# Designs tried in a protein design chat: VH-VL binders against o27280. Part 265

Target 1, 266 residues: o27280
Amino acid sequence: MDSMNVPEVLEIKRIVEESESVKTFIFSWDFRREVRPGQFVMVWDFRDEKPMSVSLIDPVRSEIGISIRRVGEFTDRVHGLSEGDLLGIRGPYGRGFELMGRDILLVGGGIGMAPLAALADEATARGMRVDALVAARTADELLFLDRLEAAGVNISTCTDDGSCGFKGFAHERLLTLEENHDMAAVCGPEPMMFQVMRILDERDVPAQLSLERYMKCAVGICGQCCLDDTGFRVCAEGPVFWSQELSRVREFGRYRRDPAGRRVPW
Below, E stands for the ipSAE of ESMFold2; O stands for the ipSAE of OpenDDE; V2 stands for 0.75 times the mean of E and O plus 0.25 times the DockQ between their complexes.

## First folded at step 11 (VH-VL)

Design Gb1 (framework fv_bamlanivimab; at its last look DockQ between E and O 0.73; V2 from the best seeds 0.00; counts 0 for: pae E 2.9 > 2)
Fold by ESMFold2, look of step 11:
Structure Gb1 (fold): chain C 266 residues (1-266), chain A 119 residues (1-119), chain B 107 residues (1-107)
Amino acid sequence: as target 1 above (266 residues)
Amino acid sequence: QVQLVQSGAEVKKPGSSVKVSCKASGGTFRSYAISWVRQAPGQGLEWMGRIIPRFGKAYYAQKFQGRVTITADKSTSTAYMELSSLRSEDTAVYYCAREDQYEGYFDPWGQGTAVTVSS
Amino acid sequence: DIQMTQSPSSLSASVGDRVTITCRASQSISSYLSWYQQKPGKAPKLLIYAASSLQSGVPSRFSGSGSGTDFTLTITSLQPEDFATYYCQQSYDTPRTFGQGTKVEIK
């Protein structure tokens, strides 16, 4: 509910090194500002500001964690920080995942596992049975495996190069998995999500998918995160959408937009 | 299932160095740390430092700073602890243990390496 | 450094007894506390992490409680294999530190 337009400067309490390219930064957090799995925050390094998914939500310890993959100048600078250093955080923003039923399937590609790790914690805390399909290009890029196992999640893996688990893409592995889920949550590269959504739709499994788009304001004013044909704003009506909402969006799985709003292929 | 297998017992003279190895078997190094903990005869447990082997980042307890060096070889899934300028007070069993980065518990532990420092 | 103080240093008990061991931190450590069992000549074995979470494969007669500065390990209906030394350990900050140990001996 509350729009947090001014970043709060917070101390990095702890850093978890998830992979060579991914770190989780943990902060103290006052949970009177509720945070739900699937929501995001804007992270400010005093030069630039980028949206990042919340990957750890721990109201008992009053902590949140934000997982960041090193992919460019901003994330390189953030990865160079140490415990005790400062970052600006504003948020949370967006619509999170909704849990239902007793059995949930998570399908995550790369850093897309970050919001799903937070969802897995909530699902297991509710007593749900959680299966996770964790996908990456290589074994070294599979994220959160030890954490998910400790939470009681049943893990299947796939890697493009076959170095761990099933050799191939997430949707190919999905065809070989049990079909007894009440719902699914999906986050990762949009082409992967499109293929996974098609299989889940054929299986009549309700699915929620988390999208990434360019964001400027994060509060729904500027319109930079809009989806074609629907007017949905990823920062306001998403980032989590039901598969039925996305089935009406012609751009999903076909193209993305650059900061100038131009269509570019995936 | 991951197991930590350490090198064998050592008898050393004062002023020398010892290097203990800790090999992960049944798996490879991941994002967790390998910590080194020692236990003098009849005494409790003392943390010496840790390394995150995949990335080669080492952290040391202040008491051992300057005398201990912790390294890792990712290709062999092996961590090493070297303690220099040995004294009789360094006589202990030296353990390696896997340290969880989120919770900080130690599991599993290596079998221990007895180091005796005497002339 | 965070100092961990266990009480008692030793105790004698019989099979079937309820045993309580306490651990006090010199400052708040939230729930970043673990308990270990160590038998003579063996490496320590994890029992409890996060103050109260039972490690897989550990019998349910072991339980942990507490947060902040005061923590308790409880063993109900003590068994012959439970005679050992028990250690607490904090993971709130670096360096990681252990309590001095509590030896549980047969009476």
Scores: ipSAE 0.482, ipTM 0.777, lowest interface PAE 2.9, mean pLDDT 88
Fold by OpenDDE, look of step 11:
Structure Gb1 (fold): chain C 266 residues (1-266), chain A 119 residues (1-119), chain B 107 residues (1-107)
Amino acid sequence: as target 1 above (266 residues)
Amino acid sequence: QVQLVQSGAEVKKPGSSVKVSCKASGGTFRSYAISWVRQAPGQGLEWMGRIIPRFGKAYYAQKFQGRVTITADKSTSTAYMELSSLRSEDTAVYYCAREDQYEGYFDPWGQGTAVTVSS
Amino acid sequence: DIQMTQSPSSLSASVGDRVTITCRASQSISSYLSWYQQKPGKAPKLLIYAASSLQSGVPSRFSGSGSGTDFTLTITSLQPEDFATYYCQQSYDTPRTFGQGTKVEIK
């Protein structure tokens, strides 16, 4: 087994409370191991292991951040941890986002903003103009707004209940925004991404979308994250895909497979 | 841009309590924290504690643990700091400030609230 | 708690002078260090964060440097409005702590 695939036990340096259900865990990172926005790591709490997107990349401080939403038993345990506690981290894995052009649009929903926040930092550091459409069910679930603003990102918000910004879904808000972007990066609920992708395609805006599937090995061996018909492995060929690639994926926006391999409709 | 406006000056007796308010303008509390910092006359700055108004979680400096209560009302975008069992040493200007959760700096600051404790 | 020690406690300078203030942490705080300016009767104002990042709207004559335990605030050319007290603040750990302050007075 490749030593690079062995979890490194790391200390939680800091914890940022992003929302009631989302925490960002900060770790020291050796940047001899390069990490890109859109890539993920496998987080091991010595009982179970889950893939998590990197939401912060700070080469100056030699730190990374991993944002985790509390959604189940594993994440419940992780959310119970404190600064100074240990986690195992292996990776990074997968294909990250590629920045192109001068003007970039980020469209994120819920925890999907995690990799986009990291991308935003890189884009702004490169001198790109960044617009971000941040979506959530409610105002309290909107993530990374202050961080994005501090980075110089132009933010538009939308919430399902209208508690902040545009009342409605991300694709609806997107229809009201200008069509002046060279590239888009999208991450969030798959139904959202599907609708957003359609709009971006109509506008001839190159788009990259981060897909979420059940991952076990993260190294393209087990096949648990394999997309039907195409054979794409989300952990290897993704999780970031171009819209043209996803257009070949029939299950995209329609269903996913659970740990048992059963189809689960969106 | 967020602005913080604090309540007016207070004069209190020893043993009493004081509650200072800090109203944020320019929208909701969003995801940032509100910290309280005091400054005794001619002295430096002392951090007392903070709250994340978004979900009402407060943290306190050990020195003030059990004597200070920090709360927030999201509906009015107002944070509060209550200090009980006041002593003469508590005479100070009390500031609220927005705290960035990633960087931990304070910006902006409220205008300060003078609290005088005297018999 | 992390102790922050500033040097000097006070200094006298003239308009146009280069002013340097140092701040030392009792332990490494990486770059989690901010600088503030405070004028009499006013709240502190953020100047520098992350040790060297200039806050928006702050004149470029202000700069910060350092990492770990030793930090420096520099004013390249002191202006009349710069006479004030300056504080460093660590945000590496809780509780947040400040230096004792450096008063910059007119010579």
Scores: ipSAE 0.569, ipTM 0.843, lowest interface PAE 1.4, mean pLDDT 94
ESMFold2 (binder alone), look of step 11: mean pLDDT 93; pTM 0.952

Design Gb2 (framework fv_bamlanivimab; at its last look DockQ between E and O 0.01; V2 from the best seeds 0.00; counts 0 for: pae E 2.5 > 2, placed apart)
Fold by ESMFold2, look of step 11:
Structure Gb2 (fold): chain C 266 residues (1-266), chain A 119 residues (1-119), chain B 107 residues (1-107)
Amino acid sequence: as target 1 above (266 residues)
Amino acid sequence: QVQLVQSGAEVKKPGSSVKVSCKASGGTFRSYAISWVRQAPGQGLEWMGRIIPRFGKAYYAQKFQGRVTITADKSTSTAYMELSSLRSEDTAVYYCARDDQYESYFDPWGQGTAVTVSS
Amino acid sequence: DIQMTQSPSSLSASVGDRVTITCRASQSISSYLSWYQQKPGKAPKLLIYAASSLQSGVPSRFSGSGSGTDFTLTITSLQPEDFATYYCQQSYDTPRTFGQGTKVEIK
């Protein structure tokens, strides 16, 4: 048996190739530990531990999926694993997305689509109408399109280079989308989220945005994930915040902190 | 809506090779896998292997390891299965099918390619 | 390899009958079970995925149930076009394996 604060060693049951740089690792999961879209887990490869997005929540099969982008030494090692190999998982942690109304807009950039894919599954299961704006630098980096389509999600795409869908940034495409949503959920590069938040706020669409910050403890004790102006802890009060909460945070969209606590521009 | 269109029937001698194509029509491969399944006359279905065409990564059933090669050409949205060292027992209809990586069911199927191995 | 065993190997039924076909896996496969219909000279057609989910365009007289090792395909109000061979298939593990088939003959 395990607890939220102690990693449980789990076997990789299946690996889904999402893109050249993104894989989803699927594990058995005891749903006595409830998992909500937008919550995160800490993944331990027996050397290092990093927060990762939960992208699949399947209580029927007692499975979760964790999507991991290859971006450095830790994720390179994890991407080298095979089905049957082991990882330590602790969590889930943080505040997830809350669904409201009947019509939801998802806006995801790159790996930020991972928690939104899980949210899409829950929203469609509730009978909501789901529109997703899926953004990436190139067509090859667009994530979860087949899965979203199979779930009945209405997909719009945009790519920085125009190789698929609208050429340009997510916020530029958003200006051309219908304004008939009861809420929005946003996750991706922080500059993108800032621009998207501005548009949604002007349109009076309630929005929830998922942030990334440096994390160590994941339970709010160490202070490494705090936001400057509010003292919000991303691992405890977030990672999902309402746009109103973020409007009070001057660092949002402007800078971040490195592991040493120093301000670093985006 | 994606459809899978396979190459036509072939008659081959024992000891030779056959290469069957499977082209996605009405779309591109995206993130799906393509599985290959064969059916000997009057018999059941036998999975041979799969490829994730976007990434070129192939997996094979142990029975066929060493005789089958599965490849894909992203530019033409086409997957290929090549079976070497043919025997009369390899006489079968060879199907390709789209293989969902999450739910792992086969839909749609190609129309099938009859391969006859005889002298 | 996960062995899939279907029962019966064949059956005869009248139009309007309820038909039940079972499939047993040699180990738990959760709900990673699909059912296919195959008519002579044609490719298999997906009927049910995830043990119980009806594929789009498949008549509602088809249904699937079960989890773990024991699964059932049910056809209510059998129709003449339901004459076919039915296969179960597990997708839990590699290699993917099929049941040996159940031939449904209309009396």
Scores: ipSAE 0.513, ipTM 0.780, lowest interface PAE 2.5, mean pLDDT 88
Fold by OpenDDE, look of step 11:
Structure Gb2 (fold): chain C 266 residues (1-266), chain A 119 residues (1-119), chain B 107 residues (1-107)
Amino acid sequence: as target 1 above (266 residues)
Amino acid sequence: QVQLVQSGAEVKKPGSSVKVSCKASGGTFRSYAISWVRQAPGQGLEWMGRIIPRFGKAYYAQKFQGRVTITADKSTSTAYMELSSLRSEDTAVYYCARDDQYESYFDPWGQGTAVTVSS
Amino acid sequence: DIQMTQSPSSLSASVGDRVTITCRASQSISSYLSWYQQKPGKAPKLLIYAASSLQSGVPSRFSGSGSGTDFTLTITSLQPEDFATYYCQQSYDTPRTFGQGTKVEIK
């Protein structure tokens, strides 16, 4: 493998606590290696390796941010780290989001807002009008609101418990929003994305959706992230897919495969 | 098998507009996108924009933004590319191509439409 | 915009020769790279898509390889009908962009 596939050991420059369960780790980045919203990196804590979306891309400060939700042993270890500690990072990998048109809609759920936050920064920098539907279970789990607001994003919030914004799910809130977007970018729980995609299709809004699957190699070799029937590799052809592509993916919104290759229903 | 047939050659004056058509047959027009690509004499290929007929959304290269309009008539399975404020530099062969959104390639291509801009 | 740079711009070869054309993207485009063949007065013809997938009906002497930023089109044994101009094209981002082309001429 070439040098780009070897983890680079980087020092955690800063840690931003986004929520109780989410931290953003900031690293110095050499932008000779370009990174785009929607792409992911493999984070190595010298014991295990996991794919993580890039949530911050700052060419001015020569920094990137990786937002990580605490969900298991690996992320527990990472969340225990401090500024100055080291992590291995290789990448970026995968297909990121395309920015098209003038008006874009972002629909994010939970940690799914991570890549969308980066996309929002780029879109607004390009002078695009950005609407964002930010969904979470509760108000305290809504991510990047201040950051999005500062960027000039028009934010709509949705919480399962109604603690902030619309009470209900993202697809329900979406039904109440205007329909004049040139494209949409979606990332979050797959059941959410599935419903959102249906609505966007009905509204004739082209949509890009970022999928999450178990990834091991990140370079399209091991096949662990292959989607049934299509043979799409989420790490290579994705993780960002157009709705038209996902319409051919039988498992989308229905099930995924675990590390053992077993079907796990959503 | 999808086929694309374009309108005939055009000769235009500077400042005028040209509208080229691209009729699709042999497939479902709504299931794919149409891109427009031009090629000046002896030069390479230049992407101008695309339309997704199903959604009725068009996207343009920044270079042509405000000067090009791409439309589609789903009832006739025909895409159109209109270029206004024509200049001599716009002299080229204009191609439509199926922009496959699944495999992300251009295939098939129309036969091309020669547009000549001269005073 | 993503810039696509082909090398060489032109080459001379004989029938039976192995021909290699390279294409470099200014940034990673994963495998969203296609190769086209164009003959004078004709529309481009798709040869390879997804960096390495051979289009139906295209002879097996054509092959594509690469991912990320560096890609290669190979013709194992050049045939008389292969003298043409070849283009790479990225479909990773908008706007879609092409390489400047490589003209394969008879030696």
Scores: ipSAE 0.199, ipTM 0.719, lowest interface PAE 2.5, mean pLDDT 92
ESMFold2 (binder alone), look of step 11: mean pLDDT 91; pTM 0.937

Design Gb3 (framework fv_bamlanivimab; at its last look DockQ between E and O 0.02; V2 from the best seeds 0.00; counts 0 for: pae O 3.6 > 2, placed apart)
Fold by ESMFold2, look of step 11:
Structure Gb3 (fold): chain C 266 residues (1-266), chain A 119 residues (1-119), chain B 107 residues (1-107)
Amino acid sequence: as target 1 above (266 residues)
Amino acid sequence: QVQLVQSGAEVKKPGSSVKVSCKASGGTFRSYAISWVRQAPGQGLEWMGRIIPRFGKAYYAQKFQGRVTITADKSTSTAYMELSSLRSEDTAVYYCARDDQYEGYFDPWGQGTAVTVSS
Amino acid sequence: DIQMTQSPSSLSASVGDRVTITCRASQSISSYLSWYQQKPGKAPKLLIYAASSLQSGVPSRFSGSGSGTDFTLTITSLQPEDFATYYCQQSYDTPWTFGQGTKVEIK
């Protein structure tokens, strides 16, 4: 079987504590398997397997980083691991972000900043000007600020409770930013992405948005990551979609699906 | 521009303890760690341990196990290092420094706190 | 523990000289290596991180190179303000360790 569908057991080289609830796990990686910002991996803890975004792509050191938010039993177990412990990783999977132009806007909510941090590194390495709007519920949950600052990214922040930067939602802060970007990349809670997408569409800014759906196979066979009415599989045709592709998806921003496929409100 | 300001010099007797403070100004702690590094007179640099102030988790060099306690108070943007059971060889300048969790470099450094242990 | 060995321990140089300081790790540390300058009575100052990345505000006459076990700090055209002690530091594995230092003195 090919290595993409069988987890490779890798040693955790280093753990970076990004917030109370988010850690980045760094592994050695053979870059003959290319990794693009916006792609994901399936992380196996020898009991269960979940999709996680790649947040660090370092071909020079032959390392990747995977950022994981503690949200349930699987992620609690992974957060309990130490350097030297083992995890299974298969992938990468999915379609990553495409860079264009000279000026890019990143809009990230919570853990959605993880793939955007990787994209920011690539964009700055290409000499692009990068603006990032980093959103969270509280100041303590703003992710990657120091890393983005070190990379030369121009950072704007917003928090629901106003504890850092603009008080309010990401789309409200976006209205106060200049409209001079060649493209945007957006990742975060789907309601946030929907509101941000509408603003960017009105500004005629090409936008790519990264979606989250339930995944089992990660290669498009099982169908559990499908979007309504389009046949798009988030694990194969996404997780990154252009805003034009998402404009045809009725469920986007309206509801989500649980692991059993049931509609639930956001 | 973050600055680290440390507490003043201290003279201690063997067997006692010392607690050095390190206050950040011109910013917040963010996600950087705060490391403690000491330098005996005319000697090189020795890492003692670190704390990630946002989370309160501390890590210690094995040499100092049981003698050093590193803490932080996020509300005052202050980190502390306490060294107990002092010996004459603990005479040194004690620095705090912000370290980057990804790269592990130290920048900025506090101005240093001289601790003299003598009978 | 990863041992860091600097060479030379000291050197004498004149303004305008090219100075090279080496640092060797007891095992591979990839590019997790930083260089510091320290003047008497002062805290160390970061010059280089990630083996070769120049810290903001550091003059371009400073440069770093190397990966794995062997690293070099180079100062092109030494200036009067460059007379100091220089330390390398690894951040590959705890405890973080420093080289013993290289004192650069006026000839």
Scores: ipSAE 0.488, ipTM 0.789, lowest interface PAE 3.1, mean pLDDT 87
Fold by OpenDDE, look of step 11:
Structure Gb3 (fold): chain C 266 residues (1-266), chain A 119 residues (1-119), chain B 107 residues (1-107)
Amino acid sequence: as target 1 above (266 residues)
Amino acid sequence: QVQLVQSGAEVKKPGSSVKVSCKASGGTFRSYAISWVRQAPGQGLEWMGRIIPRFGKAYYAQKFQGRVTITADKSTSTAYMELSSLRSEDTAVYYCARDDQYEGYFDPWGQGTAVTVSS
Amino acid sequence: DIQMTQSPSSLSASVGDRVTITCRASQSISSYLSWYQQKPGKAPKLLIYAASSLQSGVPSRFSGSGSGTDFTLTITSLQPEDFATYYCQQSYDTPWTFGQGTKVEIK
């Protein structure tokens, strides 16, 4: 098996507290192994393994960052770790985002901003103008705002409770923004992404969306992340999909399958 | 006025690496980006990549991905371009240039560094 | 990658002549087009940016026009110091690319 499929034990170099529930873990990275925004890695805490998006890609410092939201037992354990502790990392896997044009729109919700933050860095480095719509339930859950601002990203925020920016959902805020983007990248809750995609399609803005599904192998073998009807494997053909691809995915925005394979509605 | 001064001419063997420096003066290094463009003898101009020093972020043309490394030292206002696994086809004058981060035009340019790759 | 095609590749002109150089992009690049002048043994010099904006210090006899895919550099009255090679460059999408150049020679 390819060496990339064997977890490499890495030391946590730094931990950045992004919010109460989100931490970014920084690792030294050998960039002979290329990683792209939108790709994910499998994080192994020597007990369990979970897919996580790369939120920071820094070839100059030879570092990557993985942002993890505290949502369960695995992430609870990981959040209990300190700098200097060890994690297993294998990957990267999946199809990342593609950039094109001059003006890019990023639409992110919650932890979905993780891969988009990395994409923003690349887009900025390429000289693209970046608009970012950052959504969260509350102001304190908005992620990467300072980082994005420092990068020169034009930020619009929306919160469910109106504690910051537009009061409402991302797709509602999007309707109030200009339409002259060359492409869009979207990541967040699937219902959000579904609504955002529809708007972008109506505006004829090419859009890429990053899906989240239960992943086990990450190498397209186990089928746990297969999308109904299409047979798309989120870990192999995705997690980044073009809107045209997702238009063929009936379950998109409607339901997903849990670890037992049961349909779970959004 | 911003000026860019590059390191001197290099003669390298195939398979080796070359590192060219570009020192900026007369302005704030943090306020702009540095691009690298090369020109083979009698040929046109080819963009290689760029760095935004204030962010420490670099982007490369796919053609050079994995073989070129662009870095910047903010303390000395110096950008570097390192090209590895040199080939005869890499013989060219290499320019650094200031680019507006978003507009993408080059002004000013360094004086150029001639790199000759020969056995 | 976006291809930039200049025309002509070379031209001969006399002092005082009106010179027009065209640059065509393989796809729309909006107005993200710059023009450079390069003399032998020297680095390129920016003349025009954003398709039509004259760079500070550049003589007014130079002008740029166009948008989308077709662009033009015009020298209203060619001067002795204008004999050089001219390049267009797109900055719409990376990798940023240049035209092949147009050499303006003395007739």
Scores: ipSAE 0.075, ipTM 0.689, lowest interface PAE 3.6, mean pLDDT 93
ESMFold2 (binder alone), look of step 11: mean pLDDT 92; pTM 0.943

